# Ledger of designs, part 20: VH-VL binders against q9m4b5

Target 1, 129 residues: q9m4b5
Amino acid sequence: MQQQGSKSGSEMEVTWEDQQNINIFSRLNNRVHDLDDDIKSAKEKCENLEDAGNELILADEEMVRFQIGEVFAHVPRDDVETKIEEMKEATCKSLEKLEQEKESIVTQMAALKKVLYAKFKDSINLEED
Below, E stands for the ipSAE of ESMFold2; O stands for the ipSAE of OpenDDE; V2 stands for 0.75 times the mean of E and O plus 0.25 times the DockQ between their complexes.

## First folded at step 15 (VH-VL; framework fv_tislelizumab)

Design m3 (at its last fold request DockQ between E and O 0.55; V2 from the best seeds 0.00; counts 0 for: pae E 3.0 > 2)
Fold by ESMFold2, look of step 15:
Structure m3 (fold): chain C 129 residues (1-129), chain A 119 residues (1-119), chain B 107 residues (1-107)
Amino acid sequence: as target 1 above (129 residues)
Amino acid sequence: QVQLQESGPGLVKPSETLSLTCTVSGFSLSDYYVHWIRQPPGKGLEWIGVIYYSGSTKYNPSLKSRVTISKDTSKNQVSLKLSSVTAADTAVYYCAREGWPSGYLFDYWGQGTTVTVSS
Amino acid sequence: DIVMTQSPDSLAVSLGERATINCKSSQSVSNYVAWYQQKPGQPPKLLINWASFRERGVPDRFSGSGYGTDFTLTISSLQAEDVAVYYCQQYNSYPYTFGQGTKLEIK
């Protein structure tokens, strides 16, 4: 949740539409922070899957331990290689979508910031501290 | 004029996949999120999930293993698939709009479509 | 999951009197609370967003207040058409969650 500072009351009236835009900006800002957490998690998962695939290349064992949900199980190496590649592809596509989503939201926030500052100038603060 | 309309089969057999379509008009799926919400008969509302601008999704953890939301922007459609249904999935299913920057949270709802799972 | 608890579950109020419905979240949700009205056979209708922001076309007898964990919907002078079930909803964190509903009736 962003902390907003405000100056002494503005003489300008805040319309219904202005309050809506302020609330939208606040919501979008929180959405960006949520997306950043999701992006970080997706990046870590993609890196971990890459590391797991590299470790599998170095191993010469026919059966390997692999996590299935909350449980580890021994499965054939070839099945694990296939599963890891599938998971990597899905995770990387998910990451790409999350980054695209963030870009769209940041663009919308920039447009709103311009509109709100043009109207309210010093009476609002939309910057993160 | 903003409209959302759910469609799909009203009766689904247990263990099958429920497939619903939300057809939207009066707004672009590139500018607004669409959510799915359901309401069992005589009970409250349960959020199912959302599809973002990019096609990225978030799902209720209680349903995540069984649910897929997708969209076809060229057809103005958002789809819901729920696999392995049971009687507990009997409900009215709604799609609803969450709009940025001009919309309100769930400011427009479809009329809902009733889905009954036989037992 | 954030639990939204409404009180009371059912409320009977005389025409022209004030109706008050409370909603409490299990964690802070800032002002990310919406209120909906649902009449039989209809989808929910958004009344209040951001805890206190009345939607366009909603009569001014409806008002919302609250921040953090405690939220209130007030109908200042009950009209016959206000008979419905009312739901609060948080959208601070996924999954979004709704209160169990409050049935409002004429006494």
Scores: ipSAE 0.363, ipTM 0.763, lowest interface PAE 3.0, mean pLDDT 86
Fold by OpenDDE, look of step 15:
Structure m3 (fold): chain C 129 residues (1-129), chain A 119 residues (1-119), chain B 107 residues (1-107)
Amino acid sequence: as target 1 above (129 residues)
Amino acid sequence: QVQLQESGPGLVKPSETLSLTCTVSGFSLSDYYVHWIRQPPGKGLEWIGVIYYSGSTKYNPSLKSRVTISKDTSKNQVSLKLSSVTAADTAVYYCAREGWPSGYLFDYWGQGTTVTVSS
Amino acid sequence: DIVMTQSPDSLAVSLGERATINCKSSQSVSNYVAWYQQKPGQPPKLLINWASFRERGVPDRFSGSGYGTDFTLTISSLQAEDVAVYYCQQYNSYPYTFGQGTKLEIK
């Protein structure tokens, strides 16, 4: 986000509200980046759990090797499957919530952009590089 | 009116888990982030962590392994758990609101609740 | 972690005189700085946000300035009710961190 000084002699007065909107926009933008990291992590976890679930479906063994901390244990396949499904559901739901939060913030940013561009036009740049 | 109020046991034994609740009113937890901050007796402020709309959390790395923050939006409650407490965890614990989308940081605080870690 | 260092640790100012508290960050925090007032037995009260924005209800005698690493809270004319501990805080990045506090007293 860059503020360009007014080239033309008409110094557009930046009001308190304008500055507040700029500050809020910047903060929201930072929050979106935070959420992007969280979303990426959640997606990866969800995919990993899905892959694990699929692998278990293909397993013919009634007992499967399962890692608990630093210890490997033989656990019934059905129990592991149930656990993976529970974890997957929880993780995927969390992912959905993260995406919803991001969408909400992006919507707010869009509204602020409209207001700020309406006033400052080309004297402000709110686009990400 | 906006209000936050911390509640929980005033005394916790070493190695136990400290559990606190922040009850909010005048606003929805779906619209605001809530932070936990603590202040040891006669000392400054330490940020503990935050919970987002989605329930996502960020923690102070110094406490990350011991801290859990959660919320129940329907009950207007945010919870803090701190495990394996020591005397160093003795403090006044505050919950504070981060205003969104207004962007006001810590515009409202609870009155704080004193927690003493002692055997 | 970003370290916030306030100066001085304590300040005694006469009634009606200017009080100045400084805050330095170990790295740039842009304008993501807040100032709080805390009185005994009370939670901190937000005074200034975004380094220079005065919170509603805060008297005009309070002002904040700064950008990057150096920030200042100024009370233009100290009043008796201004006796308190003041904290700066950065919220540029996690973890959020506070200055050690400045105790302001009447001389």
Scores: ipSAE 0.751, ipTM 0.884, lowest interface PAE 0.6, mean pLDDT 93
ESMFold2 (binder alone), look of step 15: mean pLDDT 93; pTM 0.948
ESMFold2, fold request of step 16: ipSAE 0.163, 0.014, 0.357; ipTM 0.717, 0.663, 0.761
ESMFold2 (binder alone), fold request of step 16: mean pLDDT 93, 93, 93; pTM 0.948, 0.948, 0.947
OpenDDE, fold request of step 16: ipSAE 0.498, 0.425, 0.557; ipTM 0.827, 0.811, 0.842

Design m4 (at its last look DockQ between E and O 0.47; V2 from the best seeds 0.00; counts 0 for: pae E 4.1 > 2)
Fold by OpenDDE, look of step 15:
Structure m4 (fold): chain C 129 residues (1-129), chain A 119 residues (1-119), chain B 107 residues (1-107)
Amino acid sequence: as target 1 above (129 residues)
Amino acid sequence: QVQLQESGPGLVKPSETLSLTCTVSGFSLSDYYVHWIRQPPGKGLEWIGVIYYSGSTKYNPSLKSRVTISKDTSKNQVSLKLSSVTAADTAVYYCAREGYPSGYLFDYWGQGTTVTVSS
Amino acid sequence: DIVMTQSPDSLAVSLGERATINCKSSQSVYNYVAWYQQKPGQPPKLLINWASFRERGVPDRFSGSGYGTDFTLTISSLQAEDVAVYYCQQYNSYPYTFGQGTKLEIK
């Protein structure tokens, strides 16, 4: 994100508050990128667990091979199913929370953008390339 | 008034898990991130990690394998766990807030709690 | 990790004189630099944020400057209560890192 401050054409003085808002916006933008990575990871995990659950449902065996660390164990299918469901629920809930946080930050950014664009107009660019 | 206060055992044995709690007041954990920072005796500051609104965490890679940060928003508490401690983990441990939309980093700190790792 | 290097490690300045502490980052951290004051037995106190923004309640004699890799904390007229260890910190990227500290004393 390239933040270009007001060039010489605007006699409008950048106040302390203005600079603070710009700084906060930049920081929030960075945070959104952090969260995007977390969200991506959480989604992948959620999907993997979903797929694992589906595969388990299709399994006809009462005992299934389950990897624990570096050891493979035979575990009752029902136990594994329960565990996968628990993990999926937890992971998906975490994903939801991450998305909510991102939404909150994006909302804050939008508010800052309105204020900054209202003052600086075309002399500032808060859009991502 | 904004306050953070660290609490936990002042003495931990080697190889055990250090457990600390940061209790906050005057603000909500829903509106602020909380960081853990430590300072060995006579030395500088080391960032440990942070917990976000969502509960997402970021850790110092040097400690990542041993550190867990969690929170209970309803209790206004943030927890730090550091496993397999050694003498090198002896330090004053601080919690500090980072707020949005204020954007201030570490504007408020706890007083710190001293943790000594010793047999 | 981004390394923050302060200079000098220790500084003795006469009362009323200017104190200058420098901080260099191993890579650009833009303006994501904070300065802290720490007195014995106390947690660090945030003085400057975003390289140059003075926190509320911080005396006007404290100022921060810099962008990119070189940053400076200046105390225009040293007071007795300014005796402390000062730290710079970058928060551009994780892990957050601090300078090694500068001990400021009265000459």
Scores: ipSAE 0.637, ipTM 0.861, lowest interface PAE 0.8, mean pLDDT 92
Fold by ESMFold2, look of step 15:
Structure m4 (fold): chain C 129 residues (1-129), chain A 119 residues (1-119), chain B 107 residues (1-107)
Amino acid sequence: as target 1 above (129 residues)
Amino acid sequence: QVQLQESGPGLVKPSETLSLTCTVSGFSLSDYYVHWIRQPPGKGLEWIGVIYYSGSTKYNPSLKSRVTISKDTSKNQVSLKLSSVTAADTAVYYCAREGYPSGYLFDYWGQGTTVTVSS
Amino acid sequence: DIVMTQSPDSLAVSLGERATINCKSSQSVYNYVAWYQQKPGQPPKLLINWASFRERGVPDRFSGSGYGTDFTLTISSLQAEDVAVYYCQQYNSYPYTFGQGTKLEIK
């Protein structure tokens, strides 16, 4: 049995689910920006540790000055090499995890974008610029 | 059935390290974030930090020098270590789940575990 | 840190009457606000997310509103089981922060 059609007023409204999806997309976008800051910081730390390691390769002295917190200490060259390598490995693993996290979030955002654009097309803009 | 449960010692001495474990069931630590929150007796709530599905962490800056959050996905456990504790660290400690998709907070909490810092 | 300030610190409301709790953030948090109910000896329970999205299983007498810095939790007809402490929480940026709590009692 056919029912009489009605105006699409309620069908044109954003639903509770639509509003939730928009809010989730906005939050995920903000999280990607936060992760990008963390990724940039981790890349800079890796770069600095590489520079420190290269400087140590050129050193010809048995004892070197090495920064520990806010002070310098005189330590054996081999101990500094070990410390720098450990810090570099930890930072590179941290960077990998941050990039994996971003990929997961971007995937979630892509799925939401597909749903939201299919419904709202030119009435929303989900593109980062 | 989603469940989180905190466990650990109820008493810890000043200057020592507080160690707590959150055991989860009904969801995967590979898919959800787990947060730690604490509540001093008769007081409000303080966010401690979060561990991401990948193992990356974020901490409250007020605690970051003393706090470590880690997880063991194979045991469904998230741990909290808080070093150099004082009386100010006496609180009920909760773990809580960030809902799926990420950014939907906090749909499930543990029952909480009371930690007292005293001699 | 973003400071979340609730008002009042406590209130007493007659059964069946309207209870209103306000929460103000020190800077814009958009709609990234959650509301929790906490009864004695229990963990917090999520009531509202995204400032106005009622969680599943929460009675429809609970509603939330607000955007930016000013947020409100309303209980349209207070019931005896609503006696609790209520917290707002922002999750716009780390560290996540909670309001100081509002104790709600029957008048």
Scores: ipSAE 0.282, ipTM 0.739, lowest interface PAE 4.1, mean pLDDT 85
ESMFold2 (binder alone), look of step 15: mean pLDDT 92; pTM 0.947

## First folded at step 17 (VH-VL; framework fv_tislelizumab)

Design n1 (at its last look DockQ between E and O 0.01; V2 from the best seeds 0.00; counts 0 for: pae O 7.4 > 2, placed apart)
Fold by OpenDDE, look of step 17:
Structure n1 (fold): chain C 129 residues (1-129), chain A 119 residues (1-119), chain B 107 residues (1-107)
Amino acid sequence: as target 1 above (129 residues)
Amino acid sequence: QVQLQESGPGLVKPSETLSLTCTVSGFSLSDYYVHWIRQPPGKGLEWIGVIYYSGSTKYNPSLKSRVTISKDTSKNQVSLKLSSVTAADTAVYYCAREGYPSGWLFDYWGQGTTVTVSS
Amino acid sequence: DIVMTQSPDSLAVSLGERATINCKSSQSVSNYVAWYQQKPGQPPKLLINWASFRERGVPDRFSGSGYGTDFTLTISSLQAEDVAVYYCQQYNSYPYTFGQGTKLEIK
């Protein structure tokens, strides 16, 4: 977030509160970027688990190859099915939580933008390139 | 093989900053969350905080602004800093991984490192 | 914070008998509950995840159940090696919180 101070003439006094708002905005903005990465990852994993679950349902094998952590093992299909379903549930719910957090932050940022732009007008730039 | 190992000074003076490092192997910090958990002598477990894939962190509110967790993915290290320590911060400190968001919660732990706060 | 309350605080069970540990959350945590076994001088070991999923390598005698606010860890036939402190944990929301622990001993 680059504060491009437009050189327009009236040196508006920046108050402590203003500085706090700017700082908060910056922190929130950084958090949004972090959340974007996490959300992307969560979405991918959620989808992968859904696909895996579907593939498993179609499988006729009693024993299936499944990755547990960093290790591949042959495990009973039923156990894998249970695991995938639970993982899917957990992952997808986590995704929802991340999205909710992002939404909340974005809302807060919007409010801050309104306040900051109201005061500083074009002397502040809170937009990302 | 997946491993986590805590390291740091076993003794910290009151009001100083406790600094610990969790060194991981067998997996990438880009693929797992890492949590810090502590256990005071003879007591239960307390969650300290977590660092996400992105480097984002969540902390236990009870520790307020005293806690900082960071990581260096290239070094496979996660750091914990706890400032202004008191005797109440005496504990075994663990790091543990979570395969988030898949829910592989705390499937691997370090052996823990004992930290004593004493003058 | 979500409070996890285990019961009982301590339990003595005869070898071969059933051991039951309960965990209650102060609010619903869905199935985001894990159970751990901790032996002296060791870190906690994950036994159960998602309230009912037994982790790899965990004996069949261990089982977890529950959803919402009431959860149970059951050891169907207690073995000598099962002597430990057991913890429940919720990971539904931050901060993650643990039960106070249940000390399981042989009667």
Scores: ipSAE 0.018, ipTM 0.618, lowest interface PAE 7.4, mean pLDDT 88
Fold by ESMFold2, look of step 17:
Formats: C-alpha cells, sequence, structure tokens
Structure n1 (fold): chain C 129 residues (1-129), chain A 119 residues (1-119), chain B 107 residues (1-107)
C-alpha cells in the first residue's frame, strides 16, 4: 500500500532500512488481502461439501453422479460418501493453515507498524482503509 | 549461512511423477517462504509455486492440477512433486527463498538440479 | 497472467559504457519488480528489488527505475564480469512471471 493521509520523509532522513520496512509492510498487507480471498473460497468450498454430504444422506440411490477429474461418472453411493468426507477433511485442514498464515502475517505487520509509527509518528499512515 | 540445495533423479520417464527435494540450512522453514522455479533448456524462468509459513501453498495455474509442494520442517526440506510429466517438463529446477524478514525476492537460490524427461 | 516483455533480447556494449535494459508489463505491477543476473552454470542472482532498491553487495553501477508498466535496469559503466543474462520479474500478483531475458555481451 501507498502511504495515506501523511507526509513521508519530510521531517527526518529516510534510510534504506526505513524504505525497506515500508515496502515490506505494503507487501504483507497485500498478502493479507490475498489470504482473505483464499479463506473465503475455502470456507465456501467446505460449506458446499457439507451440503453435498447432507444431500447424499437424504438420497436413497445406489449410484450417483460424481466428478472424477474432468468428467462426471456414476459411482456407488458409499464410494461418494467416502470421497466427500476426504475432501471435507482436506479442505478444513487447508482452511486452518490459511488462518494460521494470516495470523502470523498480521503479527509481523503489527511489529512493523510499531517500529514505523515510533520513528515517523504522524508523517505516515499504515492503517487499512 | 543461508543455503538451499536441490536433489532428485535427473532422468524421469514420461507419464511418471517428478519428485525433488530442497534441503535448506541457515534459516527456519517456519519463518520463510520457499518457492520453486524452473528453467527449460535455453529458455527463461517459470515460477511453479510457493509454500507459506504454515504449509499452505499457492501454485502457478498452468501447473496447478499436477503440482504439489510440501515441507518437512523437522528435516529442513521442501518437496516438489509434478505428476504426469512430458518432455515439456525438462528443465533445471530451482528452489529459492523469499527474502522476508528483509523483504527481498528471491534473495537465495539453490544451485539447481537438471531434470530430463525421456523414454 | 501478467506478461513481462524485455527489450532488447540481446545487447552488446563497450567496456566502460552504459547498458540499458527495458522491461514492460502487460498491466500495472506498481513497483513490485525484481531484476536478476544469471551467469552460465549459475542460478539467478537478485540485483534490484521494488524496481529501484539495490540488494546489499551489488555494485552501485547497477540501478533500476520505473513504476507501473515500464521498468529499466541500467549498468552505468560496464565491467567484464557483467556479461550475463538479465531477467526482470513481477511479483505484484500470482503467478509471478519473468521476462524472457536479455543477453548482455561486451562489444
Amino acid sequence: as target 1 above (129 residues)
Amino acid sequence: QVQLQESGPGLVKPSETLSLTCTVSGFSLSDYYVHWIRQPPGKGLEWIGVIYYSGSTKYNPSLKSRVTISKDTSKNQVSLKLSSVTAADTAVYYCAREGYPSGWLFDYWGQGTTVTVSS
Amino acid sequence: DIVMTQSPDSLAVSLGERATINCKSSQSVSNYVAWYQQKPGQPPKLLINWASFRERGVPDRFSGSGYGTDFTLTISSLQAEDVAVYYCQQYNSYPYTFGQGTKLEIK
């Protein structure tokens, strides 16, 4: 992100390390936004798999259509139940990892924010708008 | 001292799975992203994907259906698997570190390992 | 995918003269551009990050500039050891993409 609502560098010398920290903060902020999109997608996928599993429980058919690679095929209902549960487990684990990654990045951003505000005070704005 | 080193079979048959390992030292895989990049003979560089701190991954869409990146933090290793290979997958494969906490991309690279896909 | 197009594909410059390599992205990448040097038999080496920020230990004859879509790597006084292939790379968005490379030689 660009600096917002502040004057940069006018009151003191901006060092190489200062500019690096500003660029790192901006890069991390972009990653948080990317992770938020990925988290939203993973949550939606998990919900869709839960819905599919519930629909399968209500269904009373021995063979169902199921996606295998790029095609749909008719497979035994019990095999589909197993596959859906595997996909749910993988998706939930992926979601947990994404949330852990975001937490780590936000923690790093908080540390950078503290350093940058301590040096530049009101000459810089690092808050999300 | 930060180092990355790729290893794996130099020859892989078509339709098989290419499997490579990047062994790292001088930094923790819990604190740094590691990327895979490849370079076909006489060609430029192609980004394959990244593994995040937590083990989550992001892949080049052109390879996403065939690629898996994973890590074993206790062994200081990042693995690349690429399934259903063809001659088009012949390249030098690099692992590289994203330079955070310094904020530089890709500040350290492995030596590269040559993979040839041939019958 | 964001396409990074370098020009020229090859360049011959006299020792001690200025070499200029251009890189153009198909859409804005802000300043999220890195430049790499690759010598034969070696991995790429990071020279410049954020379009203009020189990595520590890189000679000050290397400089980068640009923002948005147009980027330039300049070697102000070419040395013999600068013979290499140079790549630009965007990291604004996934997938990260590289230019096709510019081969730099002594004229």
Scores: ipSAE 0.267, ipTM 0.739, lowest interface PAE 4.2, mean pLDDT 85
ESMFold2 (binder alone), look of step 17: mean pLDDT 92; pTM 0.946

Design n2 (at its last look DockQ between E and O 0.08; V2 from the best seeds 0.00; counts 0 for: pae E 17.9 > 2, placed apart)
Fold by OpenDDE, look of step 17:
Structure n2 (fold): chain C 129 residues (1-129), chain A 119 residues (1-119), chain B 107 residues (1-107)
Amino acid sequence: as target 1 above (129 residues)
Amino acid sequence: QVQLQESGPGLVKPSETLSLTCTVSGFSLSDYYVHWIRQPPGKGLEWIGVIYYSGSTKYNPSLKSRVTISKDTSKNQVSLKLSSVTAADTAVYYCAREGYPSGYLFDYWGQGTTVTVSS
Amino acid sequence: DIVMTQSPDSLAVSLGERATINCKSSQSVSDYVAWYQQKPGQPPKLLINWASFRERGVPDRFSGSGYGTDFTLTISSLQAEDVAVYYCQQYNSYPYTFGQGTKLEIK
């Protein structure tokens, strides 16, 4: 986000409100980047859990090797299946929440862009490279 | 001038559905979010939910199964429905806008409408 | 849900003295915190947003600070008109949650 001073024309006065809008936009933009990372991570985790669940379904063993924290244990397959499903559900729900938050922020950013571009026109750039 | 005003029945019987309307002026519902917040007597604030300018909604999980928020942009109205009410739903109900163009959250509030749940 | 806990629940401060209200979140909410002032029979009034940004028209004596889990609202010199209940709020994630409120009175 860059502000370029118009050299040739009537210097548009930047009001307090304008500055706040710019600052808020910047903060929201940073949050979106953080959310992108979190969403990516959550998607990966969700996918991994889904894969693990699928592999478990294919397993014929009653007892399976499962990692609890940093410890490997042999646990009943059914218990592991239940645990994986719970984890998957929680992770996927978390992912949904993150995506919803991003949607909200992006919407807010769009509104701010509308206001800021309406005033500053080409003297402000709110687009990401 | 930006204004929000809540309206609806002040009294609702238990198990019935509470219906409130937030009428807005000075801005378009196509451009802004509207939230519902309530405050039980002598208590703090509870966020109920939000409707985006796009029409998407988010609800408090504690109320999600009972709450519906909708809007009629042409009428400048946002509606709140809360089903299966109990005494615990007695509160002052507010609608509030996110602070645009400043971007501040809840910069404009309605005056609130009191809803009492009683038989 | 993210729990917002204010302290103290009530505060009595002499006119002209500093009033400090704290708010702690159960998990990090970055700077997605707002402060409100509510007087009897009125809706809450936004004072501070983004933890430290003072709303337009809000007197300079009001200030907010904090990031992550610890936030503070400060009134540098308490005025008679500042008697109210103050609420912190997080909007980092849904559902949005408020502190339980702090009642500020004149000593």
Scores: ipSAE 0.016, ipTM 0.619, lowest interface PAE 6.5, mean pLDDT 88
Fold by ESMFold2, look of step 17:
Structure n2 (fold): chain C 129 residues (1-129), chain A 119 residues (1-119), chain B 107 residues (1-107)
Amino acid sequence: as target 1 above (129 residues)
Amino acid sequence: QVQLQESGPGLVKPSETLSLTCTVSGFSLSDYYVHWIRQPPGKGLEWIGVIYYSGSTKYNPSLKSRVTISKDTSKNQVSLKLSSVTAADTAVYYCAREGYPSGYLFDYWGQGTTVTVSS
Amino acid sequence: DIVMTQSPDSLAVSLGERATINCKSSQSVSDYVAWYQQKPGQPPKLLINWASFRERGVPDRFSGSGYGTDFTLTISSLQAEDVAVYYCQQYNSYPYTFGQGTKLEIK
């Protein structure tokens, strides 16, 4: 396979493997930004559930109106508190997994950066935005 | 040896849920992203969503309220469920691999499975 | 959503002549564009990744170019087996989106 569209290689020979590593780095960086959106959404969900739980605890109503999917029901306050805590735990686990996935990708990018900078030095810029 | 294979019922009634399975071999679902893409007869391609190696998902906003993608890593399977189907959901459904860490899009596709929404 | 618009919708080119298919994105996608060939009854086949990187096993007559919003797939010398529908796709951001397709025929 011939090299085409090389983004770096002006100062020394660029192998097919070097071009693949550069392309992989760029692709992983784009993936990190996609994961940042998911992490932001999960953090917002955690925060909203925390706020809902706190608001419910501060209320003195014995029965509350709680939406489950498309249905509103009058539900004992304690049952809503239990449901909110279950949702918080599930959301926190999901957030942890998203952050672990991002860390794995960032670790791979760091390894590729070390290899590429060692070969191309300052002729290439791989710093993330 | 990378392969993806879609399977499921070819006929689904309106308002029901279509359910498809993608069986993969030659790679691990813990290391690679699997996407679902569909193509209505005689029309273009529409991205449905992706499941990450961690199990988290992203969906096309146009389908997000009706779609669920999940996986069973022990069975090498990725599932697609699309609820409340109409004739507009008649299409060939593909699963496709996105490389991680390779990063090459969509280097392997399944053969596709035809789903017809009809009474 | 980033809209990918291909032109033309269809074209007919004589054997051995050059075919050119254009793809324009509604906002910058850098070089995160792939090109696919789809023949009847088959899944799409990846031809070009990163706007210009020819995939393994793809004939040299296929080439891609572009950056930002304007992208081109070129077939330098059309062969009979190149009759297909061609799609561009951006993967700069979710949702991933495809062009509407360009049907390539022999005159």
Scores: ipSAE 0.000, ipTM 0.507, lowest interface PAE 17.9, mean pLDDT 81
ESMFold2 (binder alone), look of step 17: mean pLDDT 92; pTM 0.947

